# Designs tried in a protein design chat: VH-VL binders against Calcium homeostasis endoplasmic reticulum protein (CHERP). Part 26

Target 1, 141 residues: Calcium homeostasis endoplasmic reticulum protein (CHERP), of Homo sapiens (Human) (q8iwx8r149to289)
Amino acid sequence: ETQLDMNEFDNLLQPIIDTCTKDAISAGKNWMFSNAKSPPHCELMAGHLRNRITADGAHFELRLHLIYLINDVLHHCQRKQARELLAALQKVVVPIYCTSFLAVEEDKQQKIARLLQLWEKNGYFDDSIIQQLQSPALGLG
Key: E = the ipSAE of ESMFold2; O = the ipSAE of OpenDDE; V2 = 0.75 times the mean of E and O plus 0.25 times the DockQ between their complexes.

## First folded at step 14 (VH-VL; framework fv_ozuriftamab)

Design z69 (from z66 with heavy chain F100Y; at its last look DockQ between E and O 0.89; V2 from the best seeds 0.87)
Fold by ESMFold2, look of step 14:
Structure z69 (fold): chain C 141 residues (1-141), chain A 121 residues (1-121), chain B 106 residues (1-106)
Amino acid sequence: as target 1 above (141 residues)
Amino acid sequence: EVQLVQSGAEVKKPGESLRISCKGSGYTFTSYYIHWVRQAPGQGLEWMGGINPSGGSTGYNQKFKGRVTISADKSISTAYLQWSSLKASDTAMYYCARDYWEGYEEYFDYWGQGTLVTVSS
Amino acid sequence: AIQLTQSPSSLSASVGDRVTITCSATEQVNYLYWYLQKPGQSPQLLIYDASNRATGVPDRFSGSGSGTDFTLKISRVEAEDVGVYYCQQWDDYPLTFGQGTKVEIK
C-alpha cells in the first residue's frame, strides 16, 4: 500500500549522520520531497526520522545532524507550501527535539536551543508546539 | 588566519578573455563553497554563483550562466571566475566570499579584497 | 527571484544619532542578513538570521523582523559606521541583495 525505499533513505541519511555536509543535507531533503506523494508517505518518512533520533542508542551527532535535515525540510516545506510533509513533521517534532535536548549537557543544549529560536521566528509551529519545545520535560509528559 | 586573496586589477578590451583568481589560505579549502559577487561602479552587490571545490559542482545566477565560468583548482586552494569574451558592461569590482555552513547557520564569513575589472574600448 | 528593497537609499547622521534602515522583501524570507561595506573595503557581515550579531560586531547594531519586513538599527552611530549597508536573503537562489543604504557621517 504505502511503501518507501527505506534502504535508499538510510543510505542518504548516513552521510548526514557521519559528516553532515550541505550537499548531504540537500540530497536527503530532495529525496524526501520526491517521495512525499501522499500524507501516509509523509508520515512514514517523519516517523522514520523520529524513530532514528529517539532510539535509546542514538548518539548526539546522529540526533543533531538529522535535526539539521529536519530544519532544512521545514524551510522548504514552507517555501513550497508542502502542507502534508510539514504536518507530518509537526506531529513528531516534540519528541524529536525534547528527547535530544534532555539527553545532553548544557553546551550542547545551547546549540539545540538556538535552533528553536530560529523555528519560532520562522513560524514553522503553532504556539502550543513552541511552548512544549520550550519546556522539554513537560513536552515529553 | 583565514584569508581569501584575489588576483590584481585588470584592464581589458571588449572581446578579450580573462580569468581572475581567489586563493584561500588558513583553512581546508575543499570544506567550504566559494561564491562570486560583483559590484558595478557606483552600484550594489549582485550574486553571480558559487562552487563546491570538493567535487567542482557549480551553481549560477541565471543572469550570468553562459557568460562566465566558475571553477576551482583544489591542489592550489584557488577558485576562478572566467570570461571567454568580455563586454564593456562587465566593468565591475568582483569579490569572492567563503560560504560558512554549520547545520542551521550559514553566511559569508570571509571576503576577498576584490578585483577591479575595467573593460573599455 | 526574491527582491529586497531598502529604505532610505541614503542618509546623513551625526555621531550619536539613532539610525534605522528597513528591508522589505517580495515574499517571506527566513534567512536575512545585513552587511556593511565601508569605503574602499569588502563587505563585512553584521547580522545573520535577521537578529544575530556576527562575531566582533558591537552591540549598538541590532536586527529585527520576520516575514517580509526587517530592520537594522544603530543605537548610537559612530564615525566608523560610515559606508553602505546591504540586506541579503538566502532563502532561494539566486541569492539577492537589497540596493544598499549609504550612511554618511556629518
Scores: ipSAE 0.814, ipTM 0.916, lowest interface PAE 0.9, mean pLDDT 94
Fold by OpenDDE, look of step 14:
Structure z69 (fold): chain C 141 residues (1-141), chain A 121 residues (1-121), chain B 106 residues (1-106)
Amino acid sequence: as target 1 above (141 residues)
Amino acid sequence: EVQLVQSGAEVKKPGESLRISCKGSGYTFTSYYIHWVRQAPGQGLEWMGGINPSGGSTGYNQKFKGRVTISADKSISTAYLQWSSLKASDTAMYYCARDYWEGYEEYFDYWGQGTLVTVSS
Amino acid sequence: AIQLTQSPSSLSASVGDRVTITCSATEQVNYLYWYLQKPGQSPQLLIYDASNRATGVPDRFSGSGSGTDFTLKISRVEAEDVGVYYCQQWDDYPLTFGQGTKVEIK
């Protein structure tokens, strides 16, 4: 099995973080799907996003922009029936969302909460995950 | 304020070439995709394609791919839709629309006034 | 391509009436929009993401639905609401619109 190049991943994430363009998000998404060749690779990518987003000192914009990527990937997973990558993201979405939500003021929390509403509507996650996302303080407990 | 201003109505014959324009103002032109949507007389809306003015990357509805070209000149904040050889069936109102995008939100928030193209022998 | 079918294709209402327009998709749609094209005008965004009113859109307009079935409601239709309403999806390319629903006032 080919080794996943996480530096390459980071190189794609940086433009997403810095500029947050539609093309940057698309490039990141495409890379993820191109490298979703096995469950371990999916887990590595998802875990890496989790680590970057939940890292101490991470700015809101970094978290938000990478969550935008995750959102796009989730949508694409659903459409393309990419079960393994979806499953990997489902395992990390709670700490990603909850950490990001709790780290910011109410006005920014609302923006993140709107995303949760979208996720609920789109059916990306089961009820147990949704319940955890709806209670961020408990989700990290 | 954000505006998309399109070029004037065109009357053409089959086989002729044509380029219509859509000029954006009131915002950073290169920050938003521009799409073209056509509407045949008495018909609904049909997406033709779009362009990222920053870099010029384009996407097309397969139905129109090869028959039309979408381009942009960012120096004058203008997007273009062009035909090398018009057909009578190209008779329609053509709209450009701005693609608002912010993470999980995306929609056509501003539209041009439309350009009527009439192709008849 | 994702196909969107609206119902009805046309309707006539009196001012103050409730109007309901539906949009059915051939597959799941996560990003559904509603536009109004008033006579002689360009389309204008009414609803994004199925249920969010665009800026400046009166609260008499509401959108709902998920999956494959979506609804646009006008609680109290006004004369200025005359035109053709379109649903549109942005889940996949090519982007597609419903065939339109013409709303007239009696």
Scores: ipSAE 0.903, ipTM 0.953, lowest interface PAE 0.6, mean pLDDT 96
ESMFold2 (binder alone), look of step 14: mean pLDDT 94; pTM 0.947

Design z70 (from z66 with heavy chain G59R; at its last look DockQ between E and O 0.93; V2 from the best seeds 0.86)
Fold by OpenDDE, look of step 14:
Structure z70 (fold): chain C 141 residues (1-141), chain A 121 residues (1-121), chain B 106 residues (1-106)
Amino acid sequence: as target 1 above (141 residues)
Amino acid sequence: EVQLVQSGAEVKKPGESLRISCKGSGYTFTSYYIHWVRQAPGQGLEWMGGINPSGGSTRYNQKFKGRVTISADKSISTAYLQWSSLKASDTAMYYCARDFWEGYEEYFDYWGQGTLVTVSS
Amino acid sequence: AIQLTQSPSSLSASVGDRVTITCSATEQVNYLYWYLQKPGQSPQLLIYDASNRATGVPDRFSGSGSGTDFTLKISRVEAEDVGVYYCQQWDDYPLTFGQGTKVEIK
């Protein structure tokens, strides 16, 4: 099994963080799917996103833009039946969402909350995860 | 204010070439995809393709791929739809539309006024 | 391609009536939009993501639904609401529209 190049991943994440363009998101998504060769690889990618997003020094824009990537990946996981990558993201979405939500003021929380509504509607996560996302203060417990 | 202004109506014959235009204003042209949607007389809307004016990457509906070319000139904030050889079946109203994208939100928020293309012998 | 089928294809209502238009997809759709094309005009966005009104859209318009079944409702139709309504999906390329629902006022 080929080792995952996390530096390459970070190089794709940086444009997403800095510019948040549709093409940057697409490039990141495509890379993730190209490298979703095994459950460990999927978990490595998901874990990396979690670490970047939940880092203490992370700004809201970084968190939001990477969550945009996650959203796009979730959508395509569902469409392409990419179960392993979806499962990996399901394991990290709670700390990602809750940390991002609790770190900002109400107006920005609303932006994140709207995303949760979308996730609920789209059925990306089971009820247990949704319940945790609906109560961010408890979700990090 | 955001505006998409399209070129005027065209009357052509089968086999002729044609390029119609869509000029964006009131916003950063290179920050938004431009799409083309056609509407045959009395028919519904049909997506033809889209372009990222920044870099020129394009997506096509396979139905039209090879028959039309979507391009853009960012220096004048203009997108184009062109045919090398028109058919009678190309008779339609052609709309350009701006692709609003912000993370998990994406939709056609602004539309051009349309360009009527009539192809008849 | 994802196919969208609207119902009905046309309807006639009186001012003040409640109007309901449905859109059915051949597969799950996460990103569903509604547009109105008034006579002689370009399409205009009404609803995005199934249930969100676009800026400037009156609250008499509402969207609902998920999965494969979506609904656009006009609580009290007005004369200015005449036109053809289209649902559209952005889940996958090619982007596709419903066949349209023509709304007329009696």
Scores: ipSAE 0.900, ipTM 0.953, lowest interface PAE 0.6, mean pLDDT 96
Fold by ESMFold2, look of step 14:
Order: C-alpha cells, then sequence, then structure tokens
Structure z70 (fold): chain C 141 residues (1-141), chain A 121 residues (1-121), chain B 106 residues (1-106)
C-alpha cells in the first residue's frame, strides 16, 4: 500500500513557503527523493504540490516558492535518472505553471516566464507540454 | 556596498599551521554561503568548499577534506580557511566568494581580493 | 566529477575581432557560467545559466549552448578584454571549472 506522511511533507514545505532558503529547498527535495519509492508514491507527492499551488487562496509567494522546489527536484531527477518522480511532476506541471502565471500581473509573469525558458533549455518536458506552458489560458482550458 | 576583504599574504614553512580570513560587509552575513576557491601558480581555478555561516554547516571538495577546515564566526561576519600542517603544494592564491541564491538563479556575485599563501623552506 | 574542457587554450586577437571560446562537459550541464580573470585580479562573473549576462557586463559578450556544449562569444573585442576566461558548472558537487582560455589582445 502507498503511504506518505503528508503532515511531515507540509512541515518541510512551510519553511520553503515562508522564507525559501537554499537549505529549506534542499530539505524538501531530499524528503521527496527519500519517499519516491514507487510510481504511486511519486504521484501522491506531485499531486500534493499541485493541490497546494493551484488552491484558490494561495498567495504568490507560496506558488513561487513551491515552484522553486519543483525546479530543484526536476534538475535532480534528471541527474539521478529518477524517471518515476520526473514523470509524476510532468503530469502536474501544466496546471501548476499556468495557474500561477495567470494569477499575477506582468512583472511577476516575467519572472515565471524566465523559469519556463530555463525548463525548456534543460529539456525537462516534451514539446507538447512546452506548448501548453507557453499558452497558459489554453493550457488550463 | 558589499565587500569581501581577505587577510594579507602569508609566507610559511612546511608543517606550520595557518588560518586566513574573509570578512563580509555591507550585507547580512548569515544569509549567504561563503566558498573558497584556490588557484595554484600558473594554474586554473579549483573549488575547495563552502560554509553556511548561519549554522556552520560545511561542504568540502573531497580532494581537500581532512586537509583544510572551513569555519565562520558570524559575530564578526568572518569566514576562515585553516591548515593544521601546510605543505609546499599548498602554495596558491586563495579566494573567498559569496554564493548568491534566489530560487532558480545561483552564482558567485562577489569575490575577495585573494590571499597569497607561499609555503617553502 | 563533471569535467569541463575549454577550447582553445589560448588565442591572440586584434581589437574589433570576433572571439569564440567553447566549453565541453563530460555530462549534461544545466547551470553553466563564464568568468573573466583579468591580470592580477579576482575572477569576475560574465555569464550565468549559459546565456544571461551578469550586471554591468557589456552586450558584446554573449553565451549560448545547452547539454554538453557551450560557447562564449565576444562580438568585437576591446583591449580591456585581456585575461583568462573560465567556464564553471553548478550542476553537481564538487563545483568545477574549465582549464581556462587565455586571451591576448594585439
Amino acid sequence: as target 1 above (141 residues)
Amino acid sequence: EVQLVQSGAEVKKPGESLRISCKGSGYTFTSYYIHWVRQAPGQGLEWMGGINPSGGSTRYNQKFKGRVTISADKSISTAYLQWSSLKASDTAMYYCARDFWEGYEEYFDYWGQGTLVTVSS
Amino acid sequence: AIQLTQSPSSLSASVGDRVTITCSATEQVNYLYWYLQKPGQSPQLLIYDASNRATGVPDRFSGSGSGTDFTLKISRVEAEDVGVYYCQQWDDYPLTFGQGTKVEIK
């Protein structure tokens, strides 16, 4: 059976949301890799991040800082060849990115768009996902 | 505004101990990692390790682990690189550098002026 | 450790020339940097994340590349551009630098 301590996960996410230090990001990333024991485990973690980020009441800092965590995890998935965790994040990245992009004004959108450029350069997503990310209103439709 | 000021040049003999310093000013010292980078005469740059001054946690290039100690005193905004027993091969310029990190951007944004360490008989 | 190899090891250019320096990595690098160390000075950041110019860096400097192959270009070199250029990666520890490219302006 698939079991994850979501309270423990949230306890690690809160310092990322609040202060977003390099050490806080690393702790969240390490927890995710330590608990990435099967595809269902990976999907639970990725789904949890999607739910937190896309919630109607989420502040910009919460969304941005958790996207920074996802960025670090994507990088390390590629380096460690952690295919299951990468695949789980790929399934949720469109609603995560598009909701966050559409929720903010132009200057904050530019910061998020620069991150998409980095994701494209680093090859984390196929062309169809990139297309959806580049057209956020259509990606959520 | 932001400055990293290193201690002066050192001339030492093999077997002697040495501690060199890197003092940060113009910013919140505990908010940024400090790294040490070495450059032997006529050679390129080589990363030695770094420290989070907030809690004192360190990371070392395995090549130098056990040969040097990286530390910090946050009360005086200073990082240190220390040898208990110098070798002639430790002759090099030593730089400290501040680790800027913001989400998906990270780089060495400020460097100290360097400390030349010469170890010879 | 990720090894970075630069080419050429040295070059001599005239003011106004276009200069191209390459950096090849032994594996995929997502976070690549370029530095200039002018004679007698500390290194200074030119480019971060392969293509972003650092603050105060003239637009004659540009970086490109992804994966394992990266390029630094100087569109019109100036006398002040003399020094040793290094690439550096931050994908994995230990952090590593290329061996350097010495640029002389003549």
Scores: ipSAE 0.815, ipTM 0.918, lowest interface PAE 0.9, mean pLDDT 94
ESMFold2 (binder alone), look of step 14: mean pLDDT 93; pTM 0.944
ESMFold2, look of step 15: ipSAE 0.789; ipTM 0.911
ESMFold2 (binder alone), look of step 15: mean pLDDT 93; pTM 0.944
OpenDDE, look of step 15: ipSAE 0.891; ipTM 0.950

Design z71 (from z66 with heavy chain G59R F100Y; at its last look DockQ between E and O 0.92; V2 from the best seeds 0.87)
Fold by ESMFold2, look of step 14:
Order: C-alpha cells, then sequence, then structure tokens
Structure z71 (fold): chain C 141 residues (1-141), chain A 121 residues (1-121), chain B 106 residues (1-106)
C-alpha cells in the first residue's frame, strides 16, 4: 500500500551501503523509528531490508552495512521498548544473517559471526532463532 | 602512528577565558569523533561531550552544556574545548579521546596526554 | 542517565591475588567497557562489550556479565596493575563512568 515512502527509505540506505558512517546509520535508524507506526509498517520496512540483503547479486558490503543498520535498530528497539519493530526484525533476521554468512568465505564469515555473539549476549532473539543463526545451513533449511 | 597531542597546562583566574586544544595526527582526522573527558583533582572520569569534525556537529553532557564550547578546525586536525568565563570548579585534568567506530564495535581507542587547567584566585 | 556503581570503592591486593570488581547499572546495558588509569597516566581501555579484551591487554584480565551486572577479574594481580579501574557505558547519552575502584598493591 501507500503507507511507507520506500524511495525515501532507499535514499537513506544508499549512503549506508556506500560509505557506512555512524551518522548514515543513525539517519536510517531514525527514519525507521519515525515510520514504525503499526505492526504492518514495521513488517514492510523489515521485509524491505530482507529483500535488499538477500537479493541475488547483492554485494557483501551491501549486506554487511545493512546488517550494521539492523544491529543499531535492534539495540534502540530494546532501549525504547519498541516491541513491534523488534518483532518484525526477528521475523526476517534468520534469512538475512544466514544468507549473508553462507555467501562468503571464512575470513568474512568471522566478521559476521562476531556480530552474532553480540546479539546473543544482548538478548535480541529467543533460543530458537539463536540456534538457527548458529547453524546457518540448517537455519535456511 | 596515531597521536592526540593536547595543549600545555594552564593557570587561570576566575572569569578569564580559555581554549585548550587536541591535535590529531597519523590518521584521517575527519573520520573519527573526538570526545572530551574531565577529571577533577582526586575524582573520577566525567564525559563532557564530543564532536564530529567532518560537519562540526556536537553533543554535550547536559551538565556542561552552556559552560563549555566544543569545536574543531579540520584544516589543522584540531579539536577544541573552550570556556568564556572560568570558575574555580573548572580546575581539572581534561582529556581528549578518539571515538573508534566500525559497524558494531565502538570504543575510545586513543587518548591525549591530558591538559591540567588550574583556576585559582 | 544510566548510572554505574562499582564495588568495592578501593582494595589492597598482593601480587598473585585474584581481584574481582563489579559494576551495577540502573538499567540494561549492552555496551559496557572497562578502563585502567595507572598513576599519572591517561585512561586505557581493557575490555569492550563486556568481555572482549582490547589489543595488547594481558589475558589475566577478563570481563563478564550482561543486563545490569558486570564483573572485571584479574586472575593474578601484578605490580603494574595498580591504578583506578572504571566501568563505562555507551548505551545512551550522556556517556557515564562508574565512580572508580582504586587498586593498591601491597
Amino acid sequence: as target 1 above (141 residues)
Amino acid sequence: EVQLVQSGAEVKKPGESLRISCKGSGYTFTSYYIHWVRQAPGQGLEWMGGINPSGGSTRYNQKFKGRVTISADKSISTAYLQWSSLKASDTAMYYCARDYWEGYEEYFDYWGQGTLVTVSS
Amino acid sequence: AIQLTQSPSSLSASVGDRVTITCSATEQVNYLYWYLQKPGQSPQLLIYDASNRATGVPDRFSGSGSGTDFTLKISRVEAEDVGVYYCQQWDDYPLTFGQGTKVEIK
């Protein structure tokens, strides 16, 4: 529907993809919180991130930088108790993480795996989701 | 070699102005936030605020907002902490620190040597 | 603001002792740090994100904890470990430090 301006979202995502500065991440995060008006809104933006990250031909840097955005949003969801946005991200994190992890060789996998350790410590996901993330081939199957 | 070199110790009287400096070298100055942390004699560490030298945007601890100004001159890779009117309670050691950020890792990775500011009648 | 309380405020240890310092936060903290300020020096990072040792930090230093309660341990204290230890959070602004734990070596 016409609830979210996805062109505006993509305009904020592009600097994150290209240069991934702390300020670019913050701008994308702020947009997501300003537009997280209902569960369907949260699901649309989370699904958009999933689609961009898991698309055939997506570069590793695009995937990594948008996962960094998701990490920042997860933290702020927890701090602000933004349960609906958190739940929407929880629904898409398995394909996002596992596809990105499996698409690269071991060196790049270590960078992604360190992020999972942080997510586990911070308690963003239940045990079922964590178990799927820890076993990426099983998590996608 | 990354270095943050601060200006020398200052002895001032109440009501005087002061600007102390923190010069970064060995890295791209505009790629990292610079923060100021103070330590009054015999006391702990207090975060005062920080600046993004790229655009000059600042963030202040509310405790110090209006009391100090944080600025930077990126053409000489230098951050500043400034008072328009010093008080005796401004007597402290002042540190600058570089904010390392990469995705999900962030910490103060380099610190200046400190600038002792003494404000006494 | 998130307040951090360290315990103990000070301690005296002998070389080889195990030292434990705790940091308690007034709310959930995901990004918790430990610093050592040796006498006459700038603070130096020991631990980031609760449990990760910074580059060059000896493995006798370890951090643990999550949520509101965090611990720094020194498995065998050395003379060079003297100074004031601070925890610090980066979850929310203003950034805050614990009040410090002074460690003296007997």
Scores: ipSAE 0.804, ipTM 0.915, lowest interface PAE 0.9, mean pLDDT 93
Fold by OpenDDE, look of step 14:
Structure z71 (fold): chain C 141 residues (1-141), chain A 121 residues (1-121), chain B 106 residues (1-106)
Amino acid sequence: as target 1 above (141 residues)
Amino acid sequence: EVQLVQSGAEVKKPGESLRISCKGSGYTFTSYYIHWVRQAPGQGLEWMGGINPSGGSTRYNQKFKGRVTISADKSISTAYLQWSSLKASDTAMYYCARDYWEGYEEYFDYWGQGTLVTVSS
Amino acid sequence: AIQLTQSPSSLSASVGDRVTITCSATEQVNYLYWYLQKPGQSPQLLIYDASNRATGVPDRFSGSGSGTDFTLKISRVEAEDVGVYYCQQWDDYPLTFGQGTKVEIK
């Protein structure tokens, strides 16, 4: 099994963070799917996103834009039946969401909360995860 | 205010070429995809394709791929839909629409007034 | 392609009546939209993501649903609501619309 190039991943994430264009998101998504070759690779990618998003000092825009990527990936995982990548993202979504939610003021929290509503509607996560996302203060454990 | 202004009605014969236009104003043209949607007389809406004016990347409905070309000139904030050889079945109202995108939100928020294309012998 | 089927294809209502239009998809749809095309006009966005009213859309319009079944409701239809309503999905390309529901006022 070939080693995942995390520098390449970061190079794709940077435009997402800086510009947050539809094409940048798509490029990141496509890279993730092309490299979702094994459960360890999926977990490595998901873990990397978690680390970047939950890092101390990360700006809201960075967090939000990468969450946009995650949202797009979740959608396509569901459509393409990419179970391993979906499972990997399910393992990191709680700290990603809760950290991002709790780090900002109410007006920005609302924007993140709207995303949760979308995730609930779309059925990306089981009830246990949704419950944790609905209570961010408790979700971080 | 955001506006999409399309070129005027066209009356053509089968086999003729045609290019219609959609000019955006009131916003950064290169920041939004432009899509084309047609509506045959008395029929519903049908998506034809879209273009990213920034770079020119396009998506087509396979139904129309090869028969139409979607392009854009960002210097004048204009998107185009063109045929090399029109058919009678191309008779329709053609709309351009702006693709609003912000993360998890995406929709057609603004539409052109439409361009009626009539193709008859 | 994802197919969207609306019901009914047409209806006639009196001003003040409640109107209900449904949209059924051949597979799960996460991004469902409703548009209104008034007579002689371009389509205009009413609802995005199944249940969110677009800017300027009166609160008499409401959208609901998930999965494969979606509903647009007009609580109190007005004369200005006449036109053809379309559902549309953005889950996959090609983008597709329902066949439309024509709403007329008696």
Scores: ipSAE 0.905, ipTM 0.955, lowest interface PAE 0.6, mean pLDDT 96
ESMFold2 (binder alone), look of step 14: mean pLDDT 93; pTM 0.950

Design z72 (from z66 with heavy chain S31R; at its last look DockQ between E and O 0.92; V2 from the best seeds 0.86)
Fold by ESMFold2, look of step 14:
Structure z72 (fold): chain C 141 residues (1-141), chain A 121 residues (1-121), chain B 106 residues (1-106)
Amino acid sequence: as target 1 above (141 residues)
Amino acid sequence: EVQLVQSGAEVKKPGESLRISCKGSGYTFTRYYIHWVRQAPGQGLEWMGGINPSGGSTGYNQKFKGRVTISADKSISTAYLQWSSLKASDTAMYYCARDFWEGYEEYFDYWGQGTLVTVSS
Amino acid sequence: AIQLTQSPSSLSASVGDRVTITCSATEQVNYLYWYLQKPGQSPQLLIYDASNRATGVPDRFSGSGSGTDFTLKISRVEAEDVGVYYCQQWDDYPLTFGQGTKVEIK
């Protein structure tokens, strides 16, 4: 009974990947909240984002722009107390962040590390997850 | 080089209509939201609402919804704030501000010079 | 709506003084900003995301805090720093500002 229209999801993700406007991010976020009806629904969404971001050959812009979507969703999960969606994202954030961090040169790594500072300040993750994010090679190992 | 230039000061009577403007230059107008911020005499800043000039979608502070209309004409890079019937309580300085967004950063990076609207009988 | 309360409402400082302004929110705020409105001017951004200086803002300005309590500091105030300082949140609509802190320089 856990059904999600993943074609519809991908249609909303594509403008985020391509142009990454505030409205495109908002549309993807709104879809995720409208469809976050149970823990399995949340896990399907989060797993789909992980699979897209960590796929071999995923280009940098795809990874970065979908991480921006995740950032917006984390904030709104906290504000709306959407505990199940937050928990689903917490389960996948380490491979998402660490794969993306390790795939780029030092100047882009600094931009991604600044996002981690924001996540730490905002309290989206426990200390164990934060430690893994701060040590990307160990976090994937 | 980025600028927001607002229309000049207005002196009006209650019941009159008014549209003030905010013209953006030095950037792609349709890429950034424009917001309106009110400052009544001797008072602080108050967010009124904003618009995405690309599609024309708007959001309003409930306090002002139904009392003003926010619009944009992207062909001339201009946002508008409009009253159909002014009240004395609409006397204030009105600012437009550009909503910079880039991934995980968002802020008002440029402001217009302000338009003073005086409504008195 | 998230309400922001600044302290103090006004202050008078001598050039070279350290100035501290606080902003207290009625609920957790992840995205907190500071602006300066100099006499007769539009507001200008000083600090975004609680602690990041905007482009061109001197090092004497710093922001700190998280959760519900935030602070703006001017380490060595200058005559040009006169004006009204506002905090502002972008966590939830409607966007809201603090009531302002008027800083006068003697």
Scores: ipSAE 0.763, ipTM 0.901, lowest interface PAE 1.0, mean pLDDT 93
Fold by OpenDDE, look of step 14:
Structure z72 (fold): chain C 141 residues (1-141), chain A 121 residues (1-121), chain B 106 residues (1-106)
Amino acid sequence: as target 1 above (141 residues)
Amino acid sequence: EVQLVQSGAEVKKPGESLRISCKGSGYTFTRYYIHWVRQAPGQGLEWMGGINPSGGSTGYNQKFKGRVTISADKSISTAYLQWSSLKASDTAMYYCARDFWEGYEEYFDYWGQGTLVTVSS
Amino acid sequence: AIQLTQSPSSLSASVGDRVTITCSATEQVNYLYWYLQKPGQSPQLLIYDASNRATGVPDRFSGSGSGTDFTLKISRVEAEDVGVYYCQQWDDYPLTFGQGTKVEIK
């Protein structure tokens, strides 16, 4: 099994972070799906996103834009029945969401909360995960 | 304010070529995709395709692929829909629409006024 | 392609009546929109993501639903609400619309 190139991943993430274009998100998503060849690879990608998003000092825009990527990937996982990648993202979504939510003021929290509503509606996560996302302060505990 | 202004009505014959236009204003043209939607007389809306004016990347409804070309000139904030050879069945109202995209939100927020294309012998 | 089927295809209501339009999808849809095309005009966005009113849309319009079944409701229809309503999905390409629901006022 070939090793994932995390530098390549980061090179795709940077435009997402800096510009947040639809094409940048699509490129990142496509790369993730093309490299979702095994559960360990899926876990590696998901973990990398978690680490980038939850890193100390990460700006809201970085977090938000990468969450946009995650949102797009979640949607396509559901449509394409990419169970392993979906499962990997499910394992990291709570710290990603909660850290991002708690790190910003109320106005920005609302933006993130709207995303949670979308996730609930779309059924990306089970009830246990949703409950944790609904209580971010407890979700990190 | 955001506006999409389309070119005027066209009356053509089968076999003729045609290009209609959609000019965007009031926003950064290269920031948003432009899509074309067709509406045959008395019929519903049908998505034809879209273009990213920034890079020119284009997507088509397979139904129209090969028969129409979507393009854009970002220097004048204009998108185009063109036929090399029109058919009578191409008679329709053609709308351009802006693809608003911001993260998890995406929708057609602004529409052109439409261009009526009539193709008859 | 994802197919969207609206019901009814047409309806006639009196001013002040409650109007309900449904949209059924052939598969799960996460991104469902409603548009109104008034007579002689271009379509205009009413609802995005199934339940969010677009800017400037009166609160008498409401959207609901998830999965494959969606509903647009007008709590108190007005004369200006006349036109054809379309649902549309953005889950997959090609983008598709419902066949439309024509709303008339008696």
Scores: ipSAE 0.902, ipTM 0.953, lowest interface PAE 0.6, mean pLDDT 96
ESMFold2 (binder alone), look of step 14: mean pLDDT 93; pTM 0.949

